# VHH binders against Putative cysteine-rich repeat secretory protein 14 (CRRSP14): the designs that were tried, part 5

Target 1, 255 residues: Putative cysteine-rich repeat secretory protein 14 (CRRSP14), of Arabidopsis thaliana (Mouse-ear cress) (q9ljw1)
Amino acid sequence: LNMNNPYLYHKCSANQGEYKLGSLYKKSLDSGIQQLSKDNEVFRGGFVYMDHTDPNGTLRVYITFQCRGDIYGSHCRSCFATARAELFKRCPRDKAAIIWYDQCFLEFSSISTGGKINYDDNICIDTARARPNAKTHTGDDSVLEFLRLFENLTNIAVTKRNNFVKDVEKPALYAAGEKRFGNKKIYVMVQCTHDLTPRACVECVNHNVRQFQDCYEDKPVGLKKGARVLGRSCNFRFERYPFVNAKTSPNYLKF

## First folded at step 20 (VHH)

Design bb2 (from j5 with F34M S35G)
Fold by OpenDDE, last read:
Structure bb2 (fold): chain B 255 residues (1-255), chain A 124 residues (1-124)
Amino acid sequence: as target 1 above (255 residues)
Amino acid sequence: QVQLQESGGGLVQAGGSLRLSCTTSGFTFSYYAMGWFRQAPGEEREFVGAISWSGENTDYADSVKGRFTISRDNAKNTFYLQMNSLKTEDTAVYYCAADRSYYFFYESSRYDYWGQGTQVTVSS
């Protein structure tokens, strides 16, 4: 299993403006980042907002960090550190920005993005180039199996809790698994941010998969070697090779 | 060309039952989630129920839960709405809709294709 954490994408949101050096916004942002970096028994991400009021009004910054469902503890912290450093490097002075790595994403914003699904910033990534010699599935059966796997994992994501986290009883909003087709396999992962309800998560992932079909109209979904759609609220990935740690993945399924 | 055609609508007394069918052509039915929507005069189109591509997942509006049942027959490219214990407030034009997604959506704007609709009238 490749445990590398490659950079995927980032966006600097210019529409929210910029902060100045030494500003209350920056101080709030730094404070929030520091708060997220505090030690927890199971480090997997977090959400904070920080407020400062000046004569011109209240300045609020929202910070969301979340690791992939199979990533915890030191690995998650490492991803946080990397994401933090790179995001500030790439989006200096921006009040809003988001960065995706393979193992986590980090976002900060001056407006609340929690519970709101914005598909406008979704990114389609074709990962087929990573393994050009990977075998492709053919025919209607492969498409149906693909859809079946996604449906199953979506259901699991929104119904099963994360067994690695004792204090959280709600659904994990994450699922991963693999399906064997003879001598071939498909590996799939779906994940939503923890601000979403199960219903919202289903819709989000469903949308992203639908969008994926639009992004790659040249081939049926079942014939793709690998791909992912990244969104603020949810993402999915499928590959012809394992890409998550099955041992640390909640409710990992082998079909 | 894509076609969705509703049938089975009509006049029925309160407490009665109707079964609507939606026959489809022009697309791979098994790749699509299906939904039923309805629109009463002067009202917005509202979600009635939907079913995933496989039929494994369904959901319904609260107003019809326990009374309506959705099913599909992929071999026949047909989508169904069984309506039991009909009420006067169920009177509307019923539309079937299709979306190229494995799961369904609750918002009508999310669906790719629509039928012409069939009138359902429930009398007191």
Scores: ipSAE 0.865, ipTM 0.948, lowest interface PAE 0.5, mean pLDDT 91
Fold by OpenDDE, fold request of step 26:
Structure bb2 (fold): chain B 255 residues (1-255), chain A 124 residues (1-124)
Amino acid sequence: as target 1 above (255 residues)
Amino acid sequence: QVQLQESGGGLVQAGGSLRLSCTTSGFTFSYYAMGWFRQAPGEEREFVGAISWSGENTDYADSVKGRFTISRDNAKNTFYLQMNSLKTEDTAVYYCAADRSYYFFYESSRYDYWGQGTQVTVSS
């Protein structure tokens, strides 16, 4: 299992404009980020959506941070630190930006993003070539098994709580699992931000899977060796090798 | 060529039942989530119900929940809408729709393919 935390992608949003050096916005943003860094519960739970108001109560910054569902505590904090440093380096004056690492993402915005799904910020990543000799649109068994696993994990994500987080009865909005096919395996993960309802989470992940097909010649995800769509509100990943820690994943599915 | 064909519509009295069928061709049916929508005269097209690719997951509009059931037969490339305890307000043209996704959507704009529709009229 690779426990490294590689950089994946970032987006500096130009549509919200730029802030000036020493501006109140920057001060508010820094204040919010600093507050987040001191909140141990964020790293224990792995998620926060912060509506941060400056001390004067006049300026708001919205910050979203999420760790992958198997990443908690010190590892989650480490990912935050990395994401924070790199995001400000890459997007130094943008009022809105998002960065994805393998183990977490960090976003800030001048407008509220809570509970909203913006697919415009989605990024498609093909981690490998298509399966050799794959039978496109022929009812390939491997494709069907992929869809089955994916659907099961989606259901688990929106119905089962996270056993690693105390005093939270809501669904984890995260699930991961694996399925064996002879001497091969499929590994899948789905995750939504906790500002989404279960219904919204299902639609979000469903959209992202469909979007991936559009990104890469309309081929089913199951025909690929690896696939990922990064979004602010939800993500999925498909691989032929293990990429999450099953021991720290809530409700990890093994067939 | 992609085709979706609805059948089973007609005139029925309130309290009665109908079973609609949607037969498909031209695409791999088992890879698609399916949905039923309806449109009454002067009204917008509305979600009735949907079913995932496997049939394991379904959902319905609140107005039809408990009365309508959706199922599918992948071997026949057909999915169904069983309508029980029909009401006059169920009168509409019913459309079947398909989307290349494992799960379904609630918005009509999200579906790739559509049938021509079948008229369902419920009389008092």
Scores: ipSAE 0.878, ipTM 0.952, lowest interface PAE 0.5, mean pLDDT 92
Fold by OpenDDE, fold request of step 26:
Structure bb2 (fold): chain B 255 residues (1-255), chain A 124 residues (1-124)
Amino acid sequence: as target 1 above (255 residues)
Amino acid sequence: QVQLQESGGGLVQAGGSLRLSCTTSGFTFSYYAMGWFRQAPGEEREFVGAISWSGENTDYADSVKGRFTISRDNAKNTFYLQMNSLKTEDTAVYYCAADRSYYFFYESSRYDYWGQGTQVTVSS
């Protein structure tokens, strides 16, 4: 299992404009980021959405941070530090930006993003070549197994709590697992941000899978050797090899 | 050439039952989530119920929950809506819809393909 944390993608949002050096916005943003960095519960739980008010109590900055569902504690903190550094380097003076790493994402915005799904920021990543003869769409076993596993994990994500996090009764909005079919295996992960309802999470993941199929013009997604869609509100990953730590994944399933 | 064809609609007395069928062709049925929608005169199209690709997950509008059941037969490329304890307010044109997703959506705009609809009239 590769435990590296590679950079995946970032987006600097120009539609919200830029802040000036020494501006109240920058101060608020820095303050919010600093507050987040000191909150150990964030890294224990792996998620935070915060509306941070500036020192004067007038301006708000919205910050979202999430670690992959199997990443906690020091590893999550490390990912945050990396994401923080690179995001400010890559998107200097932007009022809104998001960056994805393999193990986490960090986003800030001048407008509220909580509970809202913005598919415009989604990116599609094809991690491997499509299967030969993928255009037939005749009920390939791997496709069916993928869909079955994917559906099951989606259900689990929105119904089962995270057993690694104490005193949180809400669904984990994360699930991962694997399934063997013959001499092959498929690995799937789904994850939503905790500002979403279970229903919204299902729709978000469902949409992302659908969108991925459109991105690469070869439907369904299960015909790929590997794939992922990155979004602010949800993401999924499908591979033919293990990519999460099963020991630290809540409710990791082997089918 | 994608085609969805509804059947089984008609006139029924309140308290009665109908079974709608949606026969599909031109696409891989087993890869699609399916949904039923209805539209009464002067009203917007509304969600009735839906089913995931495998049939493992279903959901219904509150107005029909407990009375309507959805099923599918992938071997027959057919989608069903069993309507029991029908009420006059169930009178509408019923549409079947398909989306190339493993799970279903609640919004009609999310579905790729639609049938022409079948009239269901429930008399008092």
Scores: ipSAE 0.874, ipTM 0.950, lowest interface PAE 0.5, mean pLDDT 91
Fold by ESMFold2, fold request of step 26:
Structure bb2 (fold): chain B 255 residues (1-255), chain A 124 residues (1-124)
Amino acid sequence: as target 1 above (255 residues)
Amino acid sequence: QVQLQESGGGLVQAGGSLRLSCTTSGFTFSYYAMGWFRQAPGEEREFVGAISWSGENTDYADSVKGRFTISRDNAKNTFYLQMNSLKTEDTAVYYCAADRSYYFFYESSRYDYWGQGTQVTVSS
């Protein structure tokens, strides 16, 4: 299991404008981030959406943080600290920005993002390069097997509560699993941000699988060796090696 | 020439049952998620229920849960809605819709192909 936490991607959103250093916006953003950093329930649960305002109620900043569904506690807090530092370095004056790490993401915005599906800030990260005339699987059958596993994981994510937590009936909005294809295995993970309803999670993941076919399929060969689609609202990943901790993944599916 | 045709609509008394069928042609049915939507006069088209491409996953609007059952027969390229314990509030034109995806959508704007609709009228 590779437990490293590499940087994946970031986006500085030019369409919300910039703030000046020392401004009320920057002070409010820093205050919100600091408040988030002190909230131990965030790192125990792995998610927060914060609607934060300045003392006069004149402006708002919106902050979202989520750890991958198998990452909690000190590992989740460590990912937040790393993401916080890098996001401000990479987007030093943008009113909105997002950064993804292997184990978490952090976002801030000047407009409300909570409970809404973001269809615009999705990105394909293709971790395997197909060589000319190379086959990764048995053609179209490997894509169909991936989609069948992904269907099962989507259903688990949106219908099953986190089986490690007793007092929450909301679905986990996370699922991961593995399935054998011949003498090889494929490992899949799907996750939605916890501010979505289960139905919004379905909308997001179904959309991304449809929209990003080229991310996971290498026509005419078939399923790529690995890929992921990052998003503010949902993400998925598959690899030919384990990349989540099965023992800390709620409702983990094995074949 | 993609075609979706609904059938089985009509007039029924409250508490009664109807079975709607959606016959499809012009696409590979087993690659498509299918949905039922309905629209009463002057209202927005609303989600009734949907079924994944494999038939293994379904969901329903809360207003019809427990009364309506969706199924599909991939060998016959046909999609069904069994409607039981009908209420006057179920009166609407019912539409069959198809989208090329593994799961399904709740939003009607996501479906590429639509039938012409079949009227269901539930009398008191």
Scores: ipSAE 0.685, ipTM 0.875, lowest interface PAE 1.1, mean pLDDT 87
Fold by ESMFold2, last read:
Structure bb2 (fold): chain B 255 residues (1-255), chain A 124 residues (1-124)
Amino acid sequence: as target 1 above (255 residues)
Amino acid sequence: QVQLQESGGGLVQAGGSLRLSCTTSGFTFSYYAMGWFRQAPGEEREFVGAISWSGENTDYADSVKGRFTISRDNAKNTFYLQMNSLKTEDTAVYYCAADRSYYFFYESSRYDYWGQGTQVTVSS
């Protein structure tokens, strides 16, 4: 993995079966990926959901790609190129697969995924190796401060348009921000895939924060040093250091 | 023991107003998102509106937007529904619900705790 496209995780979905080399499915998948690779609007906007079919309309493949909400242009295109190469390397014959990078994810599927919340392909990545000293850290207070910031960011994500784009009234479905508490800062990001409605984004994010409490909290110590929950439909991350570009993050919240 | 108790229901003329209250006990109210749902006979429970744990964020069903307002008072452990410009279609049993989360859900199946309901009847 290169330093500009850190690999995080992948899944090959065995439940949709495999395809054969030279099959119509593989040809349709390759055609869809190639069409996506040529679409500069995808990399300018950072999102696509493609319902792609073969010329005769007999097979469908569904492709989703999204860059993190602060990543655009050539950086987004670079992440796509890395993701497509590694996804096929890691899942060479699966009809469905997904790969996550720090800056983007790429998914394909033999069944429709657009506009639907995926509750099944979520994973916690606990990036903290060492845990805080319990005598020094007041866990409940720091978890509450994290959740207050997360609430504000969730609201921004589902109610505010991308302030870098004119004439788009849909909410950005992305927010990031920072807040100082004690002698430290916490940095948080939330993002939903842009094919979701704002209400579906709320459902996804609230579900994952509820479901993955052990991912960000280490009782009785308190808030972990950092973690992220990856998902096809939404993801969130927090760290004790900056990890997004605040200047290219729409609606970035500072304290 | 967790308890939610609705009050303030009754009979009102179309165009009138009612205020429902949901008094809670047995949990730390400020850690819970709260929702109002309603159910007419023979129908499924329907989302009315919800409010985040802090009270900062709300959303409403399209059928009640602009007419209903929800709020919470974390000092009193109480959750409210102000219903204005009532219509006969608002007739239902109204339930308050609680879920331990920072935001809220739209789906009734997501809420762990429920009140017994209070009848609201809007007559023409």
Scores: ipSAE 0.673, ipTM 0.869, lowest interface PAE 1.3, mean pLDDT 87

Design bb2 (from j5 with F34M S35G)
Fold by ESMFold2, fold request of step 26:
Structure bb2 (fold): chain B 255 residues (1-255), chain A 124 residues (1-124)
Amino acid sequence: as target 1 above (255 residues)
Amino acid sequence: QVQLQESGGGLVQAGGSLRLSCTTSGFTFSYYAMGWFRQAPGEEREFVGAISWSGENTDYADSVKGRFTISRDNAKNTFYLQMNSLKTEDTAVYYCAADRSYYFFYESSRYDYWGQGTQVTVSS
């Protein structure tokens, strides 16, 4: 297992019902997961959306898997193996479920999800505030600099192709970077699921940054120490320390 | 109280140009993304183009790309749409919209504040 890949969160969806362990649904789900596990292109590219059916064509399972945009190959495959085992352990009978790890997420559903933004179940994970002498402040400059970096990264994610591949024109839908504020640094990442259009990615990321202001800002104090918003269609994260591999991040931005 | 007001609409011949202005008050303009939308009679409101809060990023509907340009003047709290090479298909009521976000949205339902609209009519 990859010891630098902590579990973050999971959700077992009650709204799609349950399956029995010996059922055709379970067999179809297992078949789809097994097919995914054998597909080296998934782990080279870091993304798959799979519409899978049983041999009789009567049941369909939809599977989404994505590695963080700097994670490929064996590390991505290792994250998949970890996510698969834990997702079925935590959600043993749900027809729909998702699990997030630091380096990937895995989701399955009985309902088609491809190409559409899913705003359900977005989760803020933040550092608890513990600052002395809080100040009343609106439009704090550190928050504004954070948002400017997000703007630059959003543009990179939706306009620039993955600079590690030559013949793929679609934008990477991932960007990460760092910005120095005096003697301090902030590190930021944004990623959309690769099945979205660039414009849908903008919609998703812009929505989450707007809706989760309390996740990254403590009024009146200012920008938190770090936070991330996990989502079914897009996620973002910032920290005061590096958390992605800059050398394997497409289009990594420093300024 | 937030106010957005479009101006500069009117009648223009195909191939001509028109510049729309959106003057704003009641909010800190530099914290808002701005968008232009248009609506022809009996049709849904459609995206024309938008500009990020900083003014550094823009995007346009495919039907107007290369002909329309968006700009903003944060000192004057004013947002502009320069419309060149106008076509009869560009005939619509044009609305400016504002949303407090660092980028912009393509979906009109995402914008909190709207102007009253200005009519643009392009004749053959």
Scores: ipSAE 0.623, ipTM 0.854, lowest interface PAE 1.5, mean pLDDT 86
Fold by ESMFold2, look of step 20:
Structure bb2 (fold): chain B 255 residues (1-255), chain A 124 residues (1-124)
Amino acid sequence: as target 1 above (255 residues)
Amino acid sequence: QVQLQESGGGLVQAGGSLRLSCTTSGFTFSYYAMGWFRQAPGEEREFVGAISWSGENTDYADSVKGRFTISRDNAKNTFYLQMNSLKTEDTAVYYCAADRSYYFFYESSRYDYWGQGTQVTVSS
């Protein structure tokens, strides 16, 4: 279990333009972020998409925040506070920006982002590689076991409601689990933003697993030691060590 | 040489049944998700249903749920669509499609390999 909440990545989107200090856009953005910071329901549920106007109703900003599916309450609130502060430091004048931390992401935009799959702002991060092996003819069963676990988790994410919450029928759009093979384990997590439909979540996750094959795979040696794909619409991660809290992960799968 | 070949289409009266087959070659079938799509004249190609690489997960268009069943036989490299309780609205060319992925896509543009299609005509 890793409770450290490191910064992962950010993007300042120049294509929506810039705002100036004291502008109405900045005041509307600050107002929306402040409204979000006071909303305890956001941190209990771990997700919000906000269509917000400035106090005078003249400009709209769109704000998205989501905690990792095992993170709620005070930990989710702490991640928001950290992400809020750092996002404005790193993107001080852009009308659109996003920042990812290990436990959450925060995004704002001058155009609507809700319910849409973002195929363009995805990145993959890996810092550890599988050791080279000369077993090309036998393949590497760890890649197949990774993908089999991913199939099970994808199905859970898009079909199973959060088993910690009653009276909510929408699928959790999150799943995490582990698989043992031999004396090794692999740990996987998949999550979509809660504004997506289950089918959009499938489209996003399947696309990213396919798109970033070179990031998580070292041919011919097989699966890297760990990697993650960050996106506005969906993300996934695998490691050779646990990285989510299994007790607070809805529908955690253990093979 | 990747090949997908549909068969089993034809003319059938409403309420009847047909079984379509998609025989595949030139790729490792068990690494591919498979989908059925259909296209009526003047219409966009429409999702019918799909099955994951392992065969453990399927989904169907709402218009065919409960009437159509997808299956695969990895030993025979063959993918099937059982069509029951056929309606005139099911009249279309049916296409088999494959994509090298662990799950499946709903959008036809995501599939790399396609069969030539087989005509299904449902008469009233």
Scores: ipSAE 0.593, ipTM 0.844, lowest interface PAE 1.7, mean pLDDT 86
Fold by OpenDDE, last read:
Structure bb2 (fold): chain B 255 residues (1-255), chain A 124 residues (1-124)
Amino acid sequence: as target 1 above (255 residues)
Amino acid sequence: QVQLQESGGGLVQAGGSLRLSCTTSGFTFSYYAMGWFRQAPGEEREFVGAISWSGENTDYADSVKGRFTISRDNAKNTFYLQMNSLKTEDTAVYYCAADRSYYFFYESSRYDYWGQGTQVTVSS
């Protein structure tokens, strides 16, 4: 299992404009980020959506941070630190930006994003390109089996709690698992941000699977070797190799 | 080429039952989530219920929950809406819809294909 935390993607949102050096916005943003960095509970839970107000209570910055469902504690904190540094480097004056690493994402915005599904910033990453020797499963049956797995994991994600987080009865909005496809295994993960309802989570993942069929289907061959879709509100990934830590992954299933 | 055809609608008394069918052709049915929508006169089209591609998941509008049941038969390229305990407020044109998704959507705009609709009238 590769425990490295590679950079995946970022987006600087120009639509929300830019802030000036020394601006109240930047100060508020910095304040919010700093506050998050000191909150150990965030890293224990692996998620936060912060509505951060300036000292005057007039200017708001919305910050979202989430670690992959199997990433907690020091690893989650490390990912935050990395994401924070790189996001500000890559998007130095943007009022809104998001960055994805393998183990987490960080977003800030001048407009509220909490509880909303973001359909605009989704991206497909075909991991098969990176590993040309991986085998593709052929036939329509493989795709259907894949979809069945996705459906199962989606259901689990939105119904089962995270047993790694104490005193939280809400669904984990995360599930991962593995299933044998012929003579090989496929590994799959689905995850939503914790600001979503279970229903919203299903909608989000379903949308991404629907929209990015080319990410996982290799017509007419069948199922691709691997891929992931990154989104603000939900993500999914499948590979021919383990990519999550099963020991720290809630709701990890072997099908 | 793509076709969705509703059937089974008609006039029924309150408290009665109807079973709607949606027969499809021109696409690979097994890959599609299916949904039922309805539109009453002067009202917006509303979600009635839906079923995932596999049939493992279903959901219904609160107004029909416990009374309506959706199922599908992939071998027949058909899915169904069993309507029990019908009420006058269930009177509407019922539409079947299909979407190339593994899970279903609640929003009508998300569905790829639509039937022409079948009238269901529930009399008092």
Scores: ipSAE 0.890, ipTM 0.953, lowest interface PAE 0.5, mean pLDDT 93
Fold by ESMFold2, fold request of step 26:
Structure bb2 (fold): chain B 255 residues (1-255), chain A 124 residues (1-124)
Amino acid sequence: as target 1 above (255 residues)
Amino acid sequence: QVQLQESGGGLVQAGGSLRLSCTTSGFTFSYYAMGWFRQAPGEEREFVGAISWSGENTDYADSVKGRFTISRDNAKNTFYLQMNSLKTEDTAVYYCAADRSYYFFYESSRYDYWGQGTQVTVSS
């Protein structure tokens, strides 16, 4: 169980423009973030998409926050507080920005993106980038084992409800698991943002696995020691060690 | 040369059954997800169903669930659509499609390889 919550990446989106400090946009954004921070249901469920407006109803900001599928309650709230502080520090004037931490991400935008797949804000982080002294090349050819586990986890994420909650039939849009093959183990996690339909989640995850082959494949042949693809709409990660809490991961799979 | 060829189309009475086949060549079939799409005159091409590279996962359009079954035989490089309880609304040209991915896509624009299509006509 790794309780660290390292910063991973951020993006300040130039394509939506900037706001001035003290502007109505900034006031509306701050108001929305403040309302989010007080909403205990967000941190109990681990997800929110907020369409927030200024007091006069003239301007809208959109805020998305999601914790990793095994992170709830105080750990999720702690990640939000960290992400909130750093996002405004790193993107002080952009109308749209996103920041990823190991345990959550936070995004705001001037454009409604709820329920839509974002194909543009995806980034590969392999083990060497996340751990600069770590060796990335293993020489083993376990890409097929990774993809087989990933197929099973994708199906679980989009068909099975969160088995820790009562009376909710929507699929969890999260799955994690491990697969043993020979004397080796691979640990994989997949998650979509909870505003997506199950079919949109499949579209996002399948796209990213196809698009980011260089992120997890090693040359001349093999699977890297670990990597993740971050995205606004979906993300996946694999490692040769456990990185999620199996006890709090809904529908955790062991092969 | 990548080739996809549909067969098994034709005229059938409502309530009847029909089995479509898609024979493939020129790529490693077991690395590809496969999909069936259909298009009626004047309409856009629509998703019918798809199957993952391994054959373990399928999904179908709501309009055909419970009536249509997709399967694949990786040893024969062949992909199938079993169509039961056919309705006149199922009348269309049916296309098989392939994409190199572990799962599948719902959007037709995601598939790189297509067959020529086979006509299915369901009469009252």
Scores: ipSAE 0.652, ipTM 0.864, lowest interface PAE 1.3, mean pLDDT 87

